# VH-VL binders against DNA polymerase theta (polq-1), part 5

Target 1, 171 residues: DNA polymerase theta (polq-1), of Caenorhabditis elegans (a0flq6r38to208)
Amino acid sequence: EARQFEDQHLIFSAPTSAGKSIVAELLSWKVASTGRKVLFVLPYISVAREKLHQIQRCWRRDDISVCGFIGPQASNPNEWLGAVCTIEKAASLTNRALSEDWFEEIGMIVVDEMHMVFDSSRGAHIEHMLSKVLLWNQSALEKVRIIGMSATIPELYRIGKWLDGAKVFEA

## First folded at step 19 (VH-VL)

Design j1 (from x2 with heavy chain M106K)
Fold by OpenDDE, fold request of step 20:
Structure j1 (fold): chain C 171 residues (1-171), chain A 120 residues (1-120), chain B 112 residues (1-112)
Amino acid sequence: as target 1 above (171 residues)
Amino acid sequence: EVQLVQSGAEVKKPGESLKISCKGSGYSFTSYWIGWVRQMPGKGLEWMGYIYPGDSETRYSPSFQGQVTISADKSITTAYLQWSSLKASDTAMYYCARGSWLHYGKFDYWGQGTLVTVSS
Amino acid sequence: DIVMTQTPLSSPVTLGQPASISCRSSQSLLHSDGYNYLSWLQQRPGQPPRLLIYKISNRFSGVPDRFSGSGAGTDFTLKISRVEAEDVGVYYCMQATQFPYTFGGGTKVEIK
């Protein structure tokens, strides 16, 4: 039961990004500290770059390697524990993880602006990527935990149900 | 790939019970709901109800409330539709379909259908 | 329940020619979340229904671009720009804005 709680997906919603981001970052740090990989998925390049800088700065003190997958960049999947990605790059990484058999190394995926999943453009990519994660989790011993950060919308419960009964926190 | 496979055709008599199945594969079974749709011979489609295997939330169309039971076993990624007592009027093709919580009305994958024939 | 009225009942069409199917709802399909949950399904002879379009105009994966959906509120249209032989079948509109979901009566598309 304790393990189940640790594997439960989470959705954080708040009017501002500050509170929910802090919680997500702390949870992510904990996962990274155990040696499992964490993916931060951001909708825009500018936001991704900012997040990359922030996470690198915060995790540097613990000697946790954080890489950016925002533009055309080559990276070794075994050289980082934190990855800050655009949606497209995150999708590529997850595909590589599946094809190269290192998906079990991923412990957490944090998706910003998750409410975008209701839209057909960027949301479709997020949905597709996370659908693979959800499928993976059904047979995995150690599951990938998904954390969604979202705007405050009444439809959050739908995301919760999609994410296999994710717990929704609204502030 | 995502797939819904339904149980085979059934030939039954009035008054008999029946339980047909719909097995999902290739996706997270507990992330989508399974709906059931009836199509009587030569007729259109009728929404019967749905179940969300994640928490077993079940909803029935008013026309089918109390007439059938929808259930699911997430351990084997299977949804069920059952009758306690069949009637001749239950003769129809029954389809299961995967439904999205993110996009209502997105019945993106369907079973092949189960033909149920009820006759004396 | 929301009643979906679909027209025409039958649509004979010449190969390569366009087809248009109308669907009208008894009340607005605008959901509180800002979307109109109107879908179009295709059912070929002897086959299960197949999703073509959801949320008025979004083509499902693998659906040819000759299929397009439009409309809002209570009036919706499915268009086939160039009908092909494989397009023969019955087409249904379906609303999912309000439970229970309801289907139109269907439109049979056949080749002349």
Scores: ipSAE 0.913, ipTM 0.953, lowest interface PAE 0.5, mean pLDDT 95
Fold by ESMFold2, look of step 19:
Structure j1 (fold): chain C 171 residues (1-171), chain A 120 residues (1-120), chain B 112 residues (1-112)
Amino acid sequence: as target 1 above (171 residues)
Amino acid sequence: EVQLVQSGAEVKKPGESLKISCKGSGYSFTSYWIGWVRQMPGKGLEWMGYIYPGDSETRYSPSFQGQVTISADKSITTAYLQWSSLKASDTAMYYCARGSWLHYGKFDYWGQGTLVTVSS
Amino acid sequence: DIVMTQTPLSSPVTLGQPASISCRSSQSLLHSDGYNYLSWLQQRPGQPPRLLIYKISNRFSGVPDRFSGSGAGTDFTLKISRVEAEDVGVYYCMQATQFPYTFGGGTKVEIK
């Protein structure tokens, strides 16, 4: 049962971001501590850059390597457990993980502004990426857990249905 | 990669039962709807109903309520359309299609169709 | 039920020329979430339907950019900027704003 809750996808919505951030931080840290990769997906370069520095500071005390896939980059280290990505870069990174056969190393994907998935433009990358995760999970020994942080809107239950019955926590 | 493969053509007599299938592959079957569409010979498209295999939620268009049964078996990623007693007026092509929770009306992948012929 | 009315019933067109198909709904297709759920499908002879456009104007993957959709409220249009031989078939609009979902009657596009 506890393993079932660990595999269950979660969507958090609340007026304040502090509570959502703390829960996502604890869950992602736990995954990274087991040696599995965590991807943080954010919609804008500026917020992604801030998040990168925040996670790097927090996880250095545990010697957990975190890098960014944000905007134009010359190169990133090949070894990392945390990745902070813009939406488009996260989609590319997960496609790489499939083609290079390391998708099984991913333990969690944390998506900020999850409600953007309803937008046919930028949201399409989120939808496509997470659809591949859902397919992967059908046959994988080790599942990828999806954590979403979202604005409070009535349509969140539709995301829950799409994400195989994800638990929606609303204020 | 995403495919919906339907069962083969059927020739039946009035009063016989029939169950046709639509097998989905290449995607998470429990994350999308499966809808059924009828096309009578020489006619347009008619929505029959749909199922969400994730929890078996089923909806029927009013003219098909009570006339057919829509079901799914998620363990083999297959949706079904069935009649307990066929009528000659059930002669038609039947399509299944995958529908989105995120974009209503986005039926992006379609089965090849199953021709059902009911004649005495 | 929302009735979808398509015009014309038949649209013979010259290769390379534009085609325009109209679809009118009996009531607004604006859903409570702010989107209009109007789709366009193509059915080539002997083939299953194929999604062209969803949510009025969003072209599905792999659909050529000569297909475009527009409209608002109750009036919607599918345009083919330069008709090719492969575009022969029947085109359907469909609403998914309200149950039951309903199709238009279809518009046959053929080369003259």
Scores: ipSAE 0.740, ipTM 0.878, lowest interface PAE 0.8, mean pLDDT 89
Fold by OpenDDE, last read:
Structure j1 (fold): chain C 171 residues (1-171), chain A 120 residues (1-120), chain B 112 residues (1-112)
Amino acid sequence: as target 1 above (171 residues)
Amino acid sequence: EVQLVQSGAEVKKPGESLKISCKGSGYSFTSYWIGWVRQMPGKGLEWMGYIYPGDSETRYSPSFQGQVTISADKSITTAYLQWSSLKASDTAMYYCARGSWLHYGKFDYWGQGTLVTVSS
Amino acid sequence: DIVMTQTPLSSPVTLGQPASISCRSSQSLLHSDGYNYLSWLQQRPGQPPRLLIYKISNRFSGVPDRFSGSGAGTDFTLKISRVEAEDVGVYYCMQATQFPYTFGGGTKVEIK
């Protein structure tokens, strides 16, 4: 029961990004500190770059390697625990994790602007990627925890149901 | 690959009880709801109700409220449709379908159907 | 309940020619979230229904681009740009904006 609670997916919504991002980053740091990989998924290159620098600075003191998969980057270090990705790169990275058999190393995926999943065009990649994670979790010993950050919208409960009964926090 | 597999055809008499099944695979069973659709011989489609296996939330169309029971066992990724007392008018093809919470009306995967024949 | 009305009941079409099916709802399908939840399904003879279009105009994966959906509010249309033999069957519109979900009466597409 305790393990089940720890693996519960979470959705944070707030008018501004400050509060929800702090919580997500703290939870992510905890996962990374155990040696499991964390993916940060951002919708835009500019935001991804900012997040990358932020996480790198924050986790530097703990000697946790953070790398970026943003845009047409060809090569990145293989030794990383934190990855800051655009949506497309996150999808590619998760596919590689499956094909190269290291998906079990992933402990958490943090998705910014989660409400985009309601947009069939822009949210399709996020939905597809996370659907694979949800399927993986059905039989995995070590589950991947999903953290969604979202704008405040009435339909957040639907995302919660989609994410296997995720707990929704609204500020 | 996502698929829904339903139980086999049933031949029953009026007054008998029946429980048919729909097993989902290839996806997170507790991330989608399962709906049931009736199609009477030579007729159109009728939405009966749905269940969300994640928390067992269940809703029925008014026409089917109290007439059938929808349930699910998430441990075996199976949804059920059952009657306590069948009528001849229950003769029909019954389909289960996966529904999305993100996109209402996205019945993206369907079972092959279960034919139920009720006759004296 | 929202009533869905499809026209025509039957649509005989010459192979390679276009087909058009209309669906009208008794009330607006605009949901409070800003979307119209209108879907189109295809049922080939002896087969279960198959999703073609959701949210008016979004083609489901694997659906040929000859299928297209349009409309808003209470009037919706499914178009087949060039009918193929495999397109024979009954087509249904379905609304999921308001519970309970409801289907149109169906349109039978057949080859002349």
Scores: ipSAE 0.914, ipTM 0.954, lowest interface PAE 0.5, mean pLDDT 95
Fold by OpenDDE, last read:
Order: structure tokens, then sequence, then C-alpha cells
Structure j1 (fold): chain C 171 residues (1-171), chain A 120 residues (1-120), chain B 112 residues (1-112)
């Protein structure tokens, strides 16, 4: 029962990003602290870079390695628990995890601006990527928890239904 | 690969009960709803209703409310359409289709159809 | 219920020539979320329906680019830039803005 609650996907919406980001980061930190990988998915390069520095700063005290997969990158360290990614890089990383058989190492995926799934090319990529995660979770012993951060919109409940009955928090 | 596989053709008599199935695979079954569509011989498509296996939310079109029962067993990723008492007018092809919560009207994958023939 | 009206009922076309199908709704299909949920489906003889277009103009994966959708509000159009033999079948518009979802009567595309 407790585990089921801990595995439930979450959607956070708020007029400002401060509150929902803090909660997502705390939950992510807990997952990373257990040794499972966390992916932060950001919609564009500039915010991804900012998030990378922020997470690196916050997790530095706990010696948790955080890497960036933002835009064209020649190489990245293999030893990381936190990955800050653009949408395209997140998709690539999840595909690699599937093909290289380390998907079970992923504990959480945090997606910012998740409301993009309703109408955008990039939203389609998010949908496709998370669809693979949802499929994986159907048979996985260790499920990947999805946290979506979104603008406040009336149709958030639809994202909740899509994410297998995710709990929606509106502020 | 996403697939919806329906049960085989049925030949029944009026008054008999029937339950046909639609099994989904290749996707998260509880992330989409399953809809049922009727197509009478030589006619167009009719929306019957849908079920969301995630929480079993079910909705019927007015024309089919009380006429059929839609259900699902998410443990075996299967949706069902059933009649308690068939009528000759129920003779038709029945399709199941996957529906998206993100994009209404996106019936992106369909079953192959189940032909139901009801005759004396 | 929203009534969907398709024209024409039958569309005989020559191979390689364009085709156009119209769909009109009895009410606006503009949903409160700002989208028009109009889809186009193709049903080839002896096959289940196949999704072509959703949300007016979005092609589903695998659908050739010769298919295009347009419109807004109550008037919608499906265009086939150059009809091929495999395009023979019945085409349906469908609204999903309001439950119950409703289909047009269908347009039969045939080769002359």
Amino acid sequence: as target 1 above (171 residues)
Amino acid sequence: EVQLVQSGAEVKKPGESLKISCKGSGYSFTSYWIGWVRQMPGKGLEWMGYIYPGDSETRYSPSFQGQVTISADKSITTAYLQWSSLKASDTAMYYCARGSWLHYGKFDYWGQGTLVTVSS
Amino acid sequence: DIVMTQTPLSSPVTLGQPASISCRSSQSLLHSDGYNYLSWLQQRPGQPPRLLIYKISNRFSGVPDRFSGSGAGTDFTLKISRVEAEDVGVYYCMQATQFPYTFGGGTKVEIK
C-alpha cells in the first residue's frame, strides 16, 4: 500500500514555478539518494542549463553526480544519478536505457511544461517518450515515477488519466 | 507494436447473451480508453461508448445506454462489450478502438472487428 | 447530439487527380480547451477504419502527405492531392468535441 502510493505519478500545477519545482526537486533528491537515476526534462536549452546548475548546487553536499544532456554534447560521464536533459536528449537517453538494459536504474522522470503534450511538436516527443516509460512500468518490478510540472490549465486531469491515474495537485 | 485484437465472429439467436472482447497490447493499457463502434451492414459508423481501464470510468452514447455493457479487465488488458439479450437488429460489425485523453478523437489503433450475426 | 454532414456521398475520381471531401457540423467543434476535435478516418473495403487526420490537420503516423485536413468551427475539408488506387474506400469525418462522438455519413471514393 505504501509502495503503491510512492509509485504514483504526480502532476503539479501552479501560477509560479517556485513551489512545484521545490517539491519535485525534493522528491527527486530522495530517489537519487537511494541510488536510482533521475531525469529532469526541460523544454529548451536555456532553462535546462539553469536547472543543471541549480541541481548540481543542491546535490553537491550529498556527493550526488549530476550531468547535463543539453543540446549537442560530445560526451558525458557514465556515472551519474541526476541527468538534466532537453526533450530530445531525454528521448535519446531513455532509448539507450532500453537498448542497453539499464532502464531499471531509472527511478524518476521530472518533466517541466508538461502541458506542451496537448499541442506541439515537442509535446509529441514528450508523449512518445513517456509512453515508453508507461509501457515499461506495466511489467517492471521497479517502476519509474513520473512527475509533471505544468501551467494551470483546466484539462490537467486528462494528463492525470494518461499517466495511469496520476495525482493532480493544483495551487 | 500497438495492437487491438478482437474475439472471433459470433452467430447467435435472438434472446441469447453475448460477450465479445478486445485485447490490447504493446502499450500501457491503463493510459488510454477503449471505445466501441458499431457498423451495421452497409451502413456507417456509430459510437457506442468507452471505458477507461485505469479507473473503469464508463460512458455510453444515449442510443446504447442500457442496451449494452462495456467493461474491462486491466489485469489481462482486455475490454468487453456484452449483451444480455440479443436482437436481430444487433447484427453488425463491432470495432474497438484506442482513444487518447490528450487528443480527443485520436482513434489511432483499431481492432480488426467482430462480426455478430443474430438470426432465428 | 452534434450532427455531421458529409458531401459528396460518392466521389468518383481519376487516378492521379485530386479529391476533396467536405464535412459540416451542426454546432461549432471548438472545445473549451481551444481545439477543434475533428478527425478523418479511412475505411478500405473489408477493413477496419483507419485514422488519417486528428484535430483538423494533424496527420497520424504513416499517413501519406497527399492527405491533408483543414477547416475550423463548423466547416472542414479533407483533401487528397493525387488519388491512388489504394485510396479507394469510404471516408468518415468524426467529431470528438462533445460526447457522444458522432460520425459523418461517409463519402465513398471510387476510381473512374
Scores: ipSAE 0.913, ipTM 0.954, lowest interface PAE 0.5, mean pLDDT 95

Design j1 (from x2 with heavy chain M106K)
Fold by OpenDDE, look of step 19:
Structure j1 (fold): chain C 171 residues (1-171), chain A 120 residues (1-120), chain B 112 residues (1-112)
Amino acid sequence: as target 1 above (171 residues)
Amino acid sequence: EVQLVQSGAEVKKPGESLKISCKGSGYSFTSYWIGWVRQMPGKGLEWMGYIYPGDSETRYSPSFQGQVTISADKSITTAYLQWSSLKASDTAMYYCARGSWLHYGKFDYWGQGTLVTVSS
Amino acid sequence: DIVMTQTPLSSPVTLGQPASISCRSSQSLLHSDGYNYLSWLQQRPGQPPRLLIYKISNRFSGVPDRFSGSGAGTDFTLKISRVEAEDVGVYYCMQATQFPYTFGGGTKVEIK
């Protein structure tokens, strides 16, 4: 039961991003501290850059390497436990993880603006990427935990159902 | 690749029970619901109901409530449609389809159909 | 239940010519979440239904761009810009705004 809770996907919804972001970052840090990789997925380059700097600063004291996969920039060949990605780069990175057989190293994926999945145009990439994660988890020994941060919307429970019974927290 | 594979054609007599299956593969079975659609010979499509294997939530169209039972076994990624007592009027093609919680009406993948023939 | 009415029942079309199918709902398909859940499905002879369009105008992956959906309120349209031989079949509109989901009666597209 405890393991199930720890592996359960989470959706955080709040009017402001500060509270839910802190929780997500804390949970992510815990995962990274165990040596598993964490992906932060952001919808915009500007937000991704800001997040990258923030996470780098926060995790530096623990000597946890954080890299950015933002926009058109090249992939970082260095070892990392934290990756801050735009949606497109996250999709690419997860595909690489599958093809290069290191997907099991991923412990958590944090997706900002999860409510975008209801937008067919903007959310299609996120949906596709996470669908692969969900599929992976069906047979994986160690599952990838998904954390979604979302605006407060009435249909959040649908995201919960889609994310294999994710727990929805609304502030 | 996402696939829904249904069980084979059935020939039954009135009064017999029947359980047909729809096996999903290539996707997280517990992340989508499975719907069942009836198509009587030469007729249109009729929504029967759906099941969400993740928590087994099941919903039936009023016309089919009490007439059939929809179930799922997530361990083998299979959904079922069953009758306790078939009628001749149950003769039809039955399709299963994957449904999205994110986009209602997005029945993006369908089984090949199971033909059920009920005759004396 | 929401009643979906399609017109025409049959649409004979010359190859390369456009086709248009209308679907009307007995009530608004606007869901409380702000979307209209109107889908279009294609069923070729002897085949299962195939999703073409969802949420009025979104083409499903792999669907040719000659298919387009439009509409608002209670009036929706599926258009095929240039009909090909493979487009022969019955087309259904379906509403998923309110359960039970309901289909139109279908429109048979055939080649003249």
Scores: ipSAE 0.904, ipTM 0.947, lowest interface PAE 0.5, mean pLDDT 94
Fold by ESMFold2, fold request of step 20:
Structure j1 (fold): chain C 171 residues (1-171), chain A 120 residues (1-120), chain B 112 residues (1-112)
Amino acid sequence: as target 1 above (171 residues)
Amino acid sequence: EVQLVQSGAEVKKPGESLKISCKGSGYSFTSYWIGWVRQMPGKGLEWMGYIYPGDSETRYSPSFQGQVTISADKSITTAYLQWSSLKASDTAMYYCARGSWLHYGKFDYWGQGTLVTVSS
Amino acid sequence: DIVMTQTPLSSPVTLGQPASISCRSSQSLLHSDGYNYLSWLQQRPGQPPRLLIYKISNRFSGVPDRFSGSGAGTDFTLKISRVEAEDVGVYYCMQATQFPYTFGGGTKVEIK
């Protein structure tokens, strides 16, 4: 019931990214505060690096560990609650979570530029990764919540249907 | 892996009812459409209709409106095609296929087909 | 309904040679979202249909790269760069831009 409301996937669209970002950051902070992992998925390396530093700075006050999966990694750490990833690294990280049996530790995946899923070439990794999440959620006790940040387009309801009835907020 | 498994072949007489099934596995059943396609003997393919099991939204091609019922039971990940009164002209192969919300026309997985034979 | 017209109806081809199948729609397949929803399906003898290509030119996973699709507006083409014995069957174009979705009449590819 109350658990079900927190499992509902959300898609936010707005003209300004500032409004979308703060909602995603507040929801993700709440999840991380409960001890569950949050993945932030960004399409561009430079934006992902900026986001990594921002989240690390903001969450340091609460001693919440945040790692980057943006470029070459010296190791595959599992001791973090926040991960800022490029698309390909996020797909790899979620595959690792399944194979190493810690996928249930993931509480939320936040995807920037969610509307890219409509592009067969650019959005394929996002579509594949989130399809695995949706399958996981069908039988899992500990579900993963998907939060999407998107451009304002008329087709967003289709993403909502695909994400098993996600609520679409249009500004 | 994604699979659509259909119920077995049927031999029926005109006037009888029939319900055939399409069971999906290996994916989130409520995230995709299921469409039904008829192929009459020696003929091409024709869409009959579609269902989105997530909310049971159902659409019928005009030629099939009122002639068949499409339904789904998401608790057992199964879609159905049913007739209340079969005609000899319903003799055909029937396929189910999974359809994408993101990429219209991407019917990527198909059932093996159910042969329905209606004769006296 | 959008009528899909395929040519040729039959395409006998020598093994290893190219084949080309045309599909024409009665109106533009450009959807309001900016995409053309034209798919190509293959039906091998005794088998269900199989997706080859969607959205004009996107090859589905596991489909050999000898298959390619092109086109825009109302004119579309499926090419097989070198026909193999396993390519024998009937090929259908299908539009999904406008409900009801409609198939072309099919093109039978067979070896000479």
Scores: ipSAE 0.780, ipTM 0.894, lowest interface PAE 0.7, mean pLDDT 90
Fold by ESMFold2, last read:
Structure j1 (fold): chain C 171 residues (1-171), chain A 120 residues (1-120), chain B 112 residues (1-112)
Amino acid sequence: as target 1 above (171 residues)
Amino acid sequence: EVQLVQSGAEVKKPGESLKISCKGSGYSFTSYWIGWVRQMPGKGLEWMGYIYPGDSETRYSPSFQGQVTISADKSITTAYLQWSSLKASDTAMYYCARGSWLHYGKFDYWGQGTLVTVSS
Amino acid sequence: DIVMTQTPLSSPVTLGQPASISCRSSQSLLHSDGYNYLSWLQQRPGQPPRLLIYKISNRFSGVPDRFSGSGAGTDFTLKISRVEAEDVGVYYCMQATQFPYTFGGGTKVEIK
């Protein structure tokens, strides 16, 4: 049914980065508009900082708070609906959400450069984080939806299998 | 916290049927393969076959095709290895292991083993 | 099927000294995706197998850094830089580039 389809994980691949970003931003905005948290996970500090300002600008129109978990932050904002994170910070934030018992507030995790999961180095953090999400979803009433943006490669179906039957959209 | 727990040791006679189990916990059962490995007494390891519980896709190593049945019940996160008619040569230790879609050959968690003894 | 040949069959080593185990495949382990799917497993006496290394050189979580893997094509090596008492057991290479996956014959490491 409609709720089941909206809980299905998605992977978008396209030759241009602009097309992938628009779809992910629209889906994430919808989740944030319901009052649930959205995490954006990016591999590089510079890209994450640029994305942070972009999302903050766009969502300010709807009074939706967005903060960054990018560098060795001295501040620790406690109230937000959008979080733009580097990979390591996203892993720490999701671990904190589990230990502090607010994981159910997370509605969506958007992962840029999803194909990095095949890389045994930096990809391990993404793989571990998303494996916890997949486990959470097996018993949770309010599930976390995973959205991946990826380069176009033949191996994407393997990520779809791992993400419990995620739908792969290839341009 | 990922665990694969296998059913207990079995002592059987030739011609009897047997179904042994491998229960996964602490992870998304439908996101990984489960493979079965045989180790005959004093011998090395042999892959028997694999199942992906997400859609029940199964693959058998050629020497085991038609000799055993591999299945899974995802509702109880359990994989099975089954013989319809045991032979004395089926005496061995049997292991299950979890396999990755992301990293082929990454069988990161193993069951404790099930000893099957088939004797006249 | 891809045949995996391990040498030596037995490797008695002095505690604290290095050990080296070789594995040769009957054909290249280079997969069409660009990775070589060669793994190393350890089986301690009376225990199930344990993953040490996957994709040639990637150490699995919790595996000590004295274990390292290398190789390409058809020739692969597992090295233990300083053998400890807990390293006693049988080591297997395994390919997962092509189904059916296959093991090497095993190498017994023991303290002399």
Scores: ipSAE 0.774, ipTM 0.889, lowest interface PAE 0.7, mean pLDDT 90
Fold by ESMFold2, last read:
Structure j1 (fold): chain C 171 residues (1-171), chain A 120 residues (1-120), chain B 112 residues (1-112)
Amino acid sequence: as target 1 above (171 residues)
Amino acid sequence: EVQLVQSGAEVKKPGESLKISCKGSGYSFTSYWIGWVRQMPGKGLEWMGYIYPGDSETRYSPSFQGQVTISADKSITTAYLQWSSLKASDTAMYYCARGSWLHYGKFDYWGQGTLVTVSS
Amino acid sequence: DIVMTQTPLSSPVTLGQPASISCRSSQSLLHSDGYNYLSWLQQRPGQPPRLLIYKISNRFSGVPDRFSGSGAGTDFTLKISRVEAEDVGVYYCMQATQFPYTFGGGTKVEIK
C-alpha cells in the first residue's frame, strides 16, 4: 500500500516553478540516495545547464555523481546517478538504457514543462520516451517513477490518465 | 510493437448473444482509450463507443446506447464488444482502435476486424 | 452530433496527379483546449482503416510526405500531391472534438 504511493506518478502545477522544483528535487535525492538513477528533463539548454550545476553542487556533499546530457558531448558516460538532460538527449539516453540493458537502474524521471506533450512537434520526444517507460513498468519489478512539473491548465487530468493514473496536484 | 488482435469471424442467428474481443499488446493498456467502429456491408464507418480501461469509463454513441455493452479486462489487456440479442442488421465488420488522451482523434492502431454475420 | 460532409464521393485520378478531398463539419471543431481534432483515415480495399493525419495537419509516423492536411473552423482538406497506385481506397475524415466522434461519408480514390 505504502509502496503504491511511492510508485504513483505525480504531476505538480503552480503559477511559479520554485515550489514544484523543491518537491521534485527532494524526491529525486531520495531515489539517488538508494543508488538508482534519476533523469531531469528540461526544455532549454540554458535552463538545463543551470540545473546541472545546481544539482551537482547539492549532491556532491553525498558523493552522488551527476552528468549533463545537454548538447554535443564527446562521450556517453554510464557512471552517474543523476542526469540533467534536454528533451532530445533524454530520449536518446533512455533508448541507450534499453539497448544496453540498464533501464532497470533508472528509478525516476523528472520532466519540466510536462504540458508540452500536447504539442505534436515539440512534445513528441517526451511522449515517446514516457510511453516506453509506461510499457516497461507493466512487467518490471523495479519501476520508473515519473514526476511532472507543468503550467496550470485545465487539460492536466488527461496527462494523468495517460500516465496510468498519475496524481495531479494544483496549487 | 503495438498490436490490436481481434477474435475471429462469427456466424450467428438472430436472438443469439455474442461477445467479441480486442487484445492489445506492446503498450500500456491502461493509458489509452479503446474504441469500437462498425462498418456495415458496402457502407462507411460508424463509432459505436469507447472505453478507457484505466477506470472502465465507457461512452456510447447515441444510436448504440442500450444496444451493445463495451467492457475491458485490464489483467489480460483485452476489450470486449457484446450483444445480448443479435439482429440481422448487426451483420457488419467490427474494428477496435486505440485512442490517445493527449491527441484526441489520434487512433493510431487498429485491429484487423471481426466479421459478424447474422442470418436465419 | 457533429455531421461531417465529404466531397467528392468518388475521385478518379490519373497516376502521378494530385487529389484533393474536402470535409465540412456542421459546427466548429475548435476544442476548448485550442486544438481542432480533425483526423484523416485511409482504408485500402479489404483492409482496416489506417491513420494518416490527426489534429488537422500532423502526419502519423510512416505516412508518406505526399499526404498533407489543412483547414480551420468547419472546412478541411486532405491533399495527395502525386497519387500512387497504393493510394487506391476510401478516405474518411473524422472529428474528435466532442462525443460522439463522427466520420464523414468517405471518398473513394481510384486510378483512372
Scores: ipSAE 0.789, ipTM 0.898, lowest interface PAE 0.7, mean pLDDT 90

